# VHH binders against Uracil phosphoribosyltransferase (upp), part 26

Target 1, 214 residues: Uracil phosphoribosyltransferase (upp), of Aeropyrum pernix (q9yen3)
Amino acid sequence: MVAAVRVIGGETPLARYVLKVLRDRTTGFPEFRRYVRIAGSILAVYIAGELGWVEEEVETPLGAKAKELAPAGPVYLVGILGASLPMVEGFASMMPEARIALVAARRVEEPGRLKIEVYYSRLPRMFDGPAVVLDPMLATGKTVAEAVRLARDRGASKVVIGSIIASRQGVEYISSLYGDTPIYTLALDPELDENYFIVPGLGDAGDRALGVEP
Short names: E, the ipSAE of ESMFold2; O, the ipSAE of OpenDDE; V2, 0.75 times the mean of E and O plus 0.25 times the DockQ between their complexes.

## First folded at step 8 (VHH; framework vhh_enristomig)

Design k6 (from k1 with T104Y; at its last look DockQ between E and O 0.01; V2 from the best seeds 0.00; counts 0 for: pae E 8.7 > 2, grease 24.4 > 24.2, placed apart)
Fold by ESMFold2, look of step 8:
Structure k6 (fold): chain B 214 residues (1-214), chain A 128 residues (1-128)
Amino acid sequence: as target 1 above (214 residues)
Amino acid sequence: EVQLLESGGGEVQPGGSLRLSCAASGFTFSSYRISWYRQAPGKQREWVSTITSGGSTDYAESVKGRFTISRDNAKNTLYLQMSSLRAEDTAVYYCARTYTFEVYYEGKTTEWETYDYWGQGTLVTVKP
């Protein structure tokens, strides 16, 4: 039941090096944040294949013409606030004209009930191009699924998800709701713990990237 | 560790009956909505029935009047009594932990069922 999932850690040793730094419990918050940004840049390289491109001619300093590619139109990044901020910045550094939207949500989990409150958002009125939803941790998939829904409700006909680590449960959940939404992640981990953290994972990405404790 | 273990599948003649069980462990079973889903070959997984923590039941239109969902909270077990079975009921049947998903956004609350754990499934085959 796994959707179209691309696990970048299986395709390049650089992704596994980034994962080594991020998973290591001794990595301090400035370096953790730096490598979350690098993970975002790696995701941009791989996710670019899902975006639309057109051929354009350019003239070189030699006066010769070459056919290259340019984005077919606007590209939107949707960051789920917290640890996604460095990741969004890293992605945007590879595509500087990408537009950035933000979602902040509070999760309250009780036996038999999950409440999500979107208490802040900065979204375009309409997405007139593809949307890339970025969250470093795709755990249960419920917050990411809400971000996907918001983008689709505002006109995005193509949505792609990027994460650093995804759980099997989170991928299955997204696939059950949005089977046409590709997922790109550096790692796919097998389990969630009793608090819905990914295992082996990397701990709390927000705490580790931002240097503050809630 | 949350676990859901289905059993009771098998082969049955058209018009026959079968009872499925789902043994639950690793969570407070009585607090959760629990559902049955099924997946026929080449089809999407589809909802069959749900029972709430309070015992209220709901059914997909295709199984109403033929299937009965129940739970025994003392034994942490979910059941699906299937009767008047048809060829189209042939599928792998899954037990899923389901609960209310509530989103508040821009002054509007929306609620729907969500799920977070699945069993590995039990095969039901209705002979032609």
Scores: ipSAE 0.013, ipTM 0.372, lowest interface PAE 8.7, mean pLDDT 86
Fold by OpenDDE, look of step 8:
Structure k6 (fold): chain B 214 residues (1-214), chain A 128 residues (1-128)
Amino acid sequence: as target 1 above (214 residues)
Amino acid sequence: EVQLLESGGGEVQPGGSLRLSCAASGFTFSSYRISWYRQAPGKQREWVSTITSGGSTDYAESVKGRFTISRDNAKNTLYLQMSSLRAEDTAVYYCARTYTFEVYYEGKTTEWETYDYWGQGTLVTVKP
């Protein structure tokens, strides 16, 4: 099964403009943060379609009744630290009652393989609803896959991935493991370099977003 | 707007029974973990009972066998049936929308329970 991928940049000029700013090497970290947050908000609009909703009636100030939608249950955002911080905030601004979970992972390079080690997580004991895994860069897919696994193992009713840029390789990797996991991304880039950076990508999202280099 | 409203509190004799209600609005309560808490005068708030979204129930040791938590999905209402009431059960009872989370760091795991919404509470008085 191949995971459904929605490339938002192909659908809205605003997403392409966000990408323009983020991909530009001259963009400083204040503006970079701002537009990562905007990207999170854009993703929320589209990913909302994957979430459960119930119809609710409300009374307006005029005394009239209107039917609108409310979340069917709790929604969880799983942010992969630390580049996802402004992204998660952008998403949460659109769904303020979303619960925020966090995962911190590091790359461990071994001869012939790249390993991902989760060294910190703040996760619900059990998910009582869908989980949205957020990572600005879906590069190899291994970090995101680990977050997806954690959410699934803890009972998430549905897992959806949101990224700013995804690589073809990353999408294929996720599809090979979790074909039923939809991926929403602003852009789909064709390749990774020898250091597993997305090309053309936007560089290191963490460094650029946080303004601190390791 | 999310709201929880407790009712059913009152005065009761030792050994008596009382049923508390928690009416939820602004959300489908059956989709969430909901808990009862109580706070006696001069004491800290303590956990009493929880029902998960899946319908599993749990109780504090002090109320096991005496209290029963349940819910009516059609009414979007949570209940706490209290029996064999004791003087030490005197407290303001609160319902809360709660959730648990785990923090993992370098091989160590800690579990916590927290909340995002509370009711205003209902007073239960068991006369000695």
Scores: ipSAE 0.374, ipTM 0.772, lowest interface PAE 0.8, mean pLDDT 92
ESMFold2 (binder alone), look of step 8: mean pLDDT 82; pTM 0.784

Design k7 (from k1 with T114E; at its last look DockQ between E and O 0.01; V2 from the best seeds 0.00; counts 0 for: pae E 3.0 > 2, placed apart)
Fold by ESMFold2, look of step 8:
Structure k7 (fold): chain B 214 residues (1-214), chain A 128 residues (1-128)
Amino acid sequence: as target 1 above (214 residues)
Amino acid sequence: EVQLLESGGGEVQPGGSLRLSCAASGFTFSSYRISWYRQAPGKQREWVSTITSGGSTDYAESVKGRFTISRDNAKNTLYLQMSSLRAEDTAVYYCARTYTFEVTYEGKTTEWEEYDYWGQGTLVTVKP
């Protein structure tokens, strides 16, 4: 299967404005971090359509009744640590009862071998609702794919991916493994450089969001 | 830049032979496991053969005894010697670089093989 990719930058000028701020090399870390948070909120609006909803009737202060929607059950956000922290917060601000899970991993390349070490995680014992995997940069897709696997292994029947910028290579990799997992991103960029940075991209999202260079 | 370039395809009569080549560049060829795949018209791509960095070989049942995979690390070239060709061997043949993908979680390690680069393919046609 081929995963459905939705490029939000083609659907709202607000996403393009957020991208302008994040891509601009002169944006300092407080503003960068703030706009990563805003990107998370935009993703929540678009990803909401993948989540389950039920009708609920409410009574207004006028005593009149209205039918609106509420989440059908628990929703889980899975943040891939580093720059995803503000993004997760922005998403959660739109859905305050969402539960937050975390994954941290290292990537090590050796000749003929690629290693992913998940050195920290905080995951529910069981996902009894949809999981939204959030990573600002879907570059090679390796770490995101592992987060998807961990969520599915713990019972998530529905997983959705959200990113600020995805590469063509990363989308193709996810599609090869999880063709039924939708991908939402503000932008889809054509390539990775020799260090696996997305081009044109926005540089190192972690360095730019956190104000600390490792 | 990693590149894989297949050559040596062509038309051949049933029972005939062909030798395919895959020229590799942009990586340490001797360190990688390399595979041949093929795709017949209207069908899914299927595995044909693999050779490890150490020279060990493995073959799909449909080609065992007829195909021989080899490598020349000095020339950065992979070969597939095809003999006793049949009409069902008609396909575009691709070489692919593979690597071991390893994930460690809670002290437990899981491995599998993945493919990260493919050639453009070379057509082999076996006439009826």
Scores: ipSAE 0.287, ipTM 0.643, lowest interface PAE 3.0, mean pLDDT 89
Fold by OpenDDE, look of step 8:
Structure k7 (fold): chain B 214 residues (1-214), chain A 128 residues (1-128)
Amino acid sequence: as target 1 above (214 residues)
Amino acid sequence: EVQLLESGGGEVQPGGSLRLSCAASGFTFSSYRISWYRQAPGKQREWVSTITSGGSTDYAESVKGRFTISRDNAKNTLYLQMSSLRAEDTAVYYCARTYTFEVTYEGKTTEWEEYDYWGQGTLVTVKP
């Protein structure tokens, strides 16, 4: 089964503008962080459709009744450290009651393969709702796949991926493992370079978000 | 607005029974992990019982066999049936929406409970 991929940049000019700023090599780290946060907020709007909602009645200041929606249960954001920090904040600003989980992973070079090792995690023992895995860059897909695995193994009712840029290779990799996991991204880029960076991409999201100037 | 409201507290004799209620509003409580806590005068707040979203229950050793946690989904209400009450059960009882988190670093794991909403509490007094 092939994972459903929604490329938001194809649907809203604002997403394309966010990408313009983030992809621009001249964009400094303050503005980069700001627009990573905005990207997180945009993703929240779209990914919200994947989450459970219940109808709730409220009384307005005029004494009238209105029916709106509330989350059916807890929502968990799983941020891949550290470039996802402003992204997670952007998403959480749209859903303030979302619980924040964190995963840190490192690349371990082995002969003939790239291995991902999760060396730190802060996760619920058991998820009581859906999990949104957030990573600005879905490159090889291996890091995100580990986060998805952890969420699934811990009982997440649904797992959704949000990225700023995803590669075709990364999407295919996720699909091969977790075909029922929807992927939301602002852009889908065609390839990875020899160092597993997304091309054209936006460079190293971590360095740029943490204050390393281009 | 998310709210938890405890009720049912009062004075009871040793060996007696009492049923506490926790009415939830602003959220579907059955989708969450909900716990009872209590705080006696001059003591720290202590965990009493928990019911998970899946319906699993757990109890502190001091109340196991005497207290029963349950919920009514239709009423969005949590209950604590207390029996064989003792003087040491005297406390303000709180319900809370809770979460269990686990941190793993380089293979070492620690676990703790968090909360985001508490009720105002209801007083239970056990005395002759």
Scores: ipSAE 0.556, ipTM 0.847, lowest interface PAE 0.5, mean pLDDT 93
ESMFold2 (binder alone), look of step 8: mean pLDDT 80; pTM 0.761

## First folded at step 10 (VHH; framework vhh_enristomig)

Design n1 (from k3 with T100E; at its last look DockQ between E and O 0.87; V2 from the best seeds 0.00; counts 0 for: pae E 3.0 > 2)
Fold by OpenDDE, look of step 10:
Structure n1 (fold): chain B 214 residues (1-214), chain A 128 residues (1-128)
Amino acid sequence: as target 1 above (214 residues)
Amino acid sequence: EVQLLESGGGEVQPGGSLRLSCAASGFTFSSYRISWYRQAPGKQREWVSTITSGGSTDYAESVKGRFTISRDNAKNTLYLQMSSLRAEDTAVYYCARTYEWEVTYEGKTTEWETYDYWGQGTLVTVKP
């Protein structure tokens, strides 16, 4: 099964504008954070379609009844630290009752392969609803895959991935492991470089979002 | 709007029984973990009991064997059946929508319960 990928930049000019700002090397970290947050909000609009909703009746101030939707249950955002912070906030602003889980992972260099180690996690013991894994950069896909695994192993009813930029390789990697996991991204870039950076990409989202110079 | 409304509190003699209710609205009740807490005068709020969305139950050691938590999803209502009540059970009882979390750092894991909504509470007084 091949994972469904939705490239939002192909659907809304606003997403392309967000990408313009984020991809621009001259964009400073305050503006970068702001637009990472906006990206999170945009993703929330689209990913919401993957989440469970129930119809609920409400009484308006006029005393009339209206039928609208409410979450069917808890929704979890799984943020990959640290560049996802503004992204998670952007998403959460659209769904304020979403629970925020966090995963921090580091790259461990091994001969012949890139290993990902999760050294910190704040997760529900058991997910009582869907999980949205949020990482600005879906590069190799290995970090995101770990988050997906953790969510799935802990009983998430559905896992959806949201990224700002995804690489073809990253998408393929996720698809190879979790073909039933939808991926929402603002852009799909064609390749990774020798350092596993997305090209053309936007650089290091963590460094740029946090204002940290390597 | 999410709402939790406790009821059923009152005065009871030691050894007596009381049944508390928590009426929930504004969310899909059946999908959530719900807990009872209580706060005695001059003391900190303490956990009493929890029932998961799946129906699993847990109790504080001080109330185990005497209290029974249950839920009626059709009525969006949480219950706490209290028996063999003691003076030390005197408190304002709250229901809360809760979640269980765990943090793992470098292989060490800690676990706790968190909440997002509380009721206004119902007073239970156990005295002769």
Scores: ipSAE 0.583, ipTM 0.853, lowest interface PAE 0.5, mean pLDDT 93
Fold by ESMFold2, look of step 10:
Structure n1 (fold): chain B 214 residues (1-214), chain A 128 residues (1-128)
Amino acid sequence: as target 1 above (214 residues)
Amino acid sequence: EVQLLESGGGEVQPGGSLRLSCAASGFTFSSYRISWYRQAPGKQREWVSTITSGGSTDYAESVKGRFTISRDNAKNTLYLQMSSLRAEDTAVYYCARTYEWEVTYEGKTTEWETYDYWGQGTLVTVKP
């Protein structure tokens, strides 16, 4: 379960600095949005190792040839609407040819359980390349798991998850369903509260990123 | 940078044949779906044919049985062999890197094809 999780905060102090800004209750929404975007770019650097690459030869202005790398084929970002918008843009800025798919979900009230419903999606008919599911907050894992299912049902044999903060519960849930799906996150937090917010977390990422304060 | 360069257009008599080429550069050609589109004077651009990365092909009903799409991944080149040409085939033919999307909203699904790069086009004129 935990072996499929890579916690970037333990690998670079830049991730810890980003987390400091995002966790701080006094950070206003323009700065919060900016740092969600930065978090997306950091995730791209780390997640790139999971993606397929091919060598390409280029000619420099000096007329010399050099071998470099390019994506082996299409790469898809699956953004879970809400706070993921700046995060997806930050990731895409590092890989401009990546294609952006979208999923929007809502909580459905049912006695005694959390149920989610995807009410809007924009997805390729077939994922003919790897898919990166991006959600700033991997709390219960329910919405992320549905996005993973949608990508896999459409042919994605390689799915990677990126988040800013993941909970232990969310990671366990994903691992129970998709044990071969790597999770990259800046932080792994121990708890969810009774409203399914990650603790210590950063509050409501959607409200804070989109200009709505709780 | 991604480039798609069409060639092989020209004038031809009804019933004749032409072979169009599309030279691709700036991407891993073998990994992408590539399509031909055409635009006749005064009409909207229409889909002609698609070949997937795996080599599966599909054709618009108006050209099925007369046109053959193929690819040479070693040369990064897409082809369209056109036979039994008719006046209605007169158009500028475009090579495009394409993909297909589905939008689902409240249980209703709409499908469309999207493209991210086009060629400049090559003119095919079938004489009257």
Scores: ipSAE 0.326, ipTM 0.742, lowest interface PAE 3.0, mean pLDDT 88
ESMFold2 (binder alone), look of step 10: mean pLDDT 78; pTM 0.751

Design n2 (from k3 with R33K Y105W; at its last look DockQ between E and O 0.50; V2 from the best seeds 0.00; counts 0 for: pae E 2.9 > 2)
Fold by OpenDDE, look of step 10:
Structure n2 (fold): chain B 214 residues (1-214), chain A 128 residues (1-128)
Amino acid sequence: as target 1 above (214 residues)
Amino acid sequence: EVQLLESGGGEVQPGGSLRLSCAASGFTFSSYKISWYRQAPGKQREWVSTITSGGSTDYAESVKGRFTISRDNAKNTLYLQMSSLRAEDTAVYYCARTYTWEVTWEGKTTEWETYDYWGQGTLVTVKP
C-alpha cells in the first residue's frame, strides 16, 4: 500500500504564502514561528477530515435545534520537538480538545546509516483515539516513522502525518513502512542533500523557529 | 459542552449499600477512561475506581471487593455500586474523565494520571 499524500500548497494560496515566508532565508525567527503556527492551523483544517466525528444536536440561543459535529473521541497530537512546538500550538488552536503528546529524538551517527533515538517522550500509555504526528520537516522520514511507530504500538486508532515540507524520499520511506498512514504537507520537495536536508526546503526548522538562526 | 454530573449520594448506615451515578454529556463517555475519586473532610482527594474505554476496571485497595464500577453506554452514565460501606468511606465522590500518561527520559519511565473534566461531586455519609 502506498501512503496517500496530500500537498496542500497545490490547493490553497494561503499555504503557498506560508511557504514563501518560511522558505525565505531573510525571515527572522519571530515571523518564522508565527507562520509555523499558521501552517499548523492550516494542517488542522485538512487533517480534521481524517479524524472521527459524530453528529450532535445543539440548541441555539433562539431555542432552535441544530445538528453539528463533535469529535468521536480523544484526539492526540504528537509533536516532534522542538520545531513542532508552534506547529502543534497552531493545530491545537483549531482543535482545543486535542491532547498533546511529545517526542524528542536525536540523530545517532553510525557507519553507513542514520539512526534515530528517542530520548524523551510524553505519551499516553494507550491511545484511545487517532494520533496526528506533527513535524515541520519530513526529511528522511526516520524520525517521523519512529513517532508513528510509537503511536501505533500504543494503540492509536489511526495515525496521520502533518508536515510543512516533505521530501520525496521521506514520503517514500513512510509509505514503505506504514502505507496506510496519510501524509499531509504544504509542499513536497524533490530531494535531500548529503546532509539529509530537504531541497529546496527551508533550512533547519528547529534552529529557525527557536531563534538559533535568524 | 462537556459535563459530568454525579448523583446518588446520601446518608447510609455502616454495612449499607449505595449506588452513585455520573451522567455524562457533551461527549461519548465510552470512548474515554472514566474514574471515581473521593475526598473526605480534611483529607486529600483519592482515586477510587476506573473503567477504561475498553471496559477494563480497576479499584483502590481500600474499596476492592466492596465497590463495583460500571457503565451504561446507552445512557452515557457511569455507576459506582458501593456495598459494605464503612465510616471511612464518608466523602464527596467525584467522577472524572481521566488519562494515563507516560514520560520517558533517557530510558526511565514515569507515569501520571491526568484529567480534563470533573463533576461537582455527590456527598456520601456513612454513620450510625
Scores: ipSAE 0.499, ipTM 0.825, lowest interface PAE 0.5, mean pLDDT 92
Fold by ESMFold2, look of step 10:
Structure n2 (fold): chain B 214 residues (1-214), chain A 128 residues (1-128)
Amino acid sequence: as target 1 above (214 residues)
Amino acid sequence: EVQLLESGGGEVQPGGSLRLSCAASGFTFSSYKISWYRQAPGKQREWVSTITSGGSTDYAESVKGRFTISRDNAKNTLYLQMSSLRAEDTAVYYCARTYTWEVTWEGKTTEWETYDYWGQGTLVTVKP
């Protein structure tokens, strides 16, 4: 069973336009970074439906009252350093009071398996509200799965995943561990290459967003 | 909404005692570390005492042995019992909710704290 995956590219042409810019090999790093941020903002619009809201009455400059919505409580963004940086900013621009947590991981290669190690994190002791795990590329899913675990172990009432491109393999991996965790992504691509890059994908999101070569 | 409301301030002679309260609402009080701070006229706000969600306490050196912090999670209330008061204890006393981040680097975890909500304060005056 495929986990609850919402592919935003099937819901708005704006997501397809963002994907066109990001996938294009000729897009330079300032424009790439700008559109990663835009992708984060689009994800915020769609992921908002998973977050808790309460009605609030406000008084307009006319002295009249209107009922609108406010966040029910704290919202947490969990950024997977480093390609997520512009994406997190784009999401946060839509929900300015969201709190930002950070996770950095590296690959530890051993015979017969690829293991990840979280070597740095900055996390609340308790997630007293929902957590949105953001990683532009949900490739193998291993780092995202660890971020989900960290948030859940610290009390997150709900965890949602946001990505720009997810692989089928990464979605299946998350589903095997956290089948109740929704995944929002602009695109779902069919495979990974031998270096775990998503195909057709967009290349190395970190290098392209941050303006450096590996 | 998160609210913190201090009470129990007043005027007292040197060597006297007062008990401050901080009524909390709008959050899960028992899950948070809560602190007392104070600010004398013309001075910077300074830390006085902290109590963790588990009940462990810590104090500034200037008040250690004279002040006792406590909490009643059933009443969502923080207390500061002050005794052996001195003129230098004159200040507005504030309670503050501590929000704790954990920073882990290469398997070593440290805590970093911020204070995201403060009360209005209650005045304690110790006569010269």
Scores: ipSAE 0.327, ipTM 0.741, lowest interface PAE 2.9, mean pLDDT 88
ESMFold2 (binder alone), look of step 10: mean pLDDT 78; pTM 0.741

Design n3 (from k3 with V103E; at its last look DockQ between E and O 0.82; V2 from the best seeds 0.00; counts 0 for: pae E 3.4 > 2)
Fold by OpenDDE, look of step 10:
Structure n3 (fold): chain B 214 residues (1-214), chain A 128 residues (1-128)
Amino acid sequence: as target 1 above (214 residues)
Amino acid sequence: EVQLLESGGGEVQPGGSLRLSCAASGFTFSSYRISWYRQAPGKQREWVSTITSGGSTDYAESVKGRFTISRDNAKNTLYLQMSSLRAEDTAVYYCARTYTWEETYEGKTTEWETYDYWGQGTLVTVKP
């Protein structure tokens, strides 16, 4: 099964504008952070379609009844630290009752392969609903894959991935492991460089979002 | 609006029984973990019991074997059947929508329960 990928930039000019700002090397970290947050909000609008909803009746101030939607259950955001922080906030602003889980992973260099190690996590013991894995950069896909695995192993009813930019390789990697996991991204870039950076990409989202120079 | 409303509290003699109810509204009750807490006069609020969305139950050691938590999803209601009541069970009992979290750092894991909504509570008084 091949994972469904929705490239939002192809659907809304606003997403392309967000990408313009984020991809621009002259964009400073305050503006970068702001637009990462906006990207998170945009993703929330689209990913919401993957989440469970139930119809609920409400009484308006006029005393009339209206039928609208409410979450079918708990929704979890799984943020990959640290560049996802503003992204998660953007998403959460659209769904304020979403629970926020966190995962931090580091790259471990091994001969012939890139290993990802999760060294920190704050997760529900068991997910009682869907999980949205949020990482601005879906590069190799290995970090996101670990988050997906953790969510799935802990009983997430559905896992959806949200990224600002995804690489073709990253999408293929996720698809190879979790073909039933939808991926929502603002852009799909064609390749990774020798350092596993997305090209053309937007650089290092962590460094740029947090204003940290390694 | 999410609401939890406890009822069933009252005065009972030691050794007696009481059944508390928590009526839930404003959310999909069946999808959530729900817990009972209690707060005795002059003491901190303490966990009593939890029932998961799947129906698994857990109890504080102090009430294990005496209290039974249950839920009726069709009625959006949580219950706490209390038996063999003791003076030390005197407290305001609250129901809460809860979540269990685990934090792991470098292989060390800690676990805790959190909440987002509480009821107003119902008073249980156990005295001769």
Scores: ipSAE 0.607, ipTM 0.875, lowest interface PAE 0.4, mean pLDDT 93
Fold by ESMFold2, look of step 10:
Structure n3 (fold): chain B 214 residues (1-214), chain A 128 residues (1-128)
Amino acid sequence: as target 1 above (214 residues)
Amino acid sequence: EVQLLESGGGEVQPGGSLRLSCAASGFTFSSYRISWYRQAPGKQREWVSTITSGGSTDYAESVKGRFTISRDNAKNTLYLQMSSLRAEDTAVYYCARTYTWEETYEGKTTEWETYDYWGQGTLVTVKP
């Protein structure tokens, strides 16, 4: 089975506008970082449907009551450190009571194979609510898969993945391991290059967000 | 606005019993882990007991067998039944929504709790 993939660029022109800014090689780092944050906020709007909600009454300034919605329980964001930081902030701005967990990974030298080492994590002992794994670039999917594994091992019954751009290969990798884990992304691109960058992609999201020229 | 209001504190003799309550409002109580903490005068706050949304309980070693945590989700209320009270149990007792976190760096793990709370707690004094 293939994981359910929602490509937000097919659902709203706003996502395509954000992608245009982020993909454009001429976009400077302050604007790039700003639009990574905006992408995170867009993802929050679309991923909210996966998260679980209950009715709550509120009183308006008129003294009248209205029934609206609140999160059914704790919500966790799992940020893949690097370029995900502005994206996590943008998502969290839409759900300010969400808890933020962190995972950091680095490449390990290994001939003929891309290997990723998670060298730092800050996670709840138990995910007693849904977890949203956020990584701007779902390229090979290896780091995201580790974050999903960590959340599931700690009891998360619902994990959702959010990215700005996913590769077909990364989606297939996640599906091979976690076929019941929905993936929300602004765009789905067809391939990776020999350095595992998504093509056409947007370059190195980390370098571009941190003010490093590609 | 999340509120947690403790009550039921008071003075008791050694060996006595008290039941503390914590009234919760402003959130979906049944979905959250809730804990009791206490702070004796001049000492650091210490964890006492936790109950999960599913009803599983855990206790600090110093209170095991003497204290019982429970919840009534229909009334949005957390309870702590305290028995066989000792002078060392004298403290202000707080209820809190809690999360347990683990930080791992290069294979080394540190664990801690985070929480939010409302108000000043409820004082329990065990008389000499």
Scores: ipSAE 0.285, ipTM 0.715, lowest interface PAE 3.4, mean pLDDT 87
ESMFold2 (binder alone), look of step 10: mean pLDDT 80; pTM 0.765

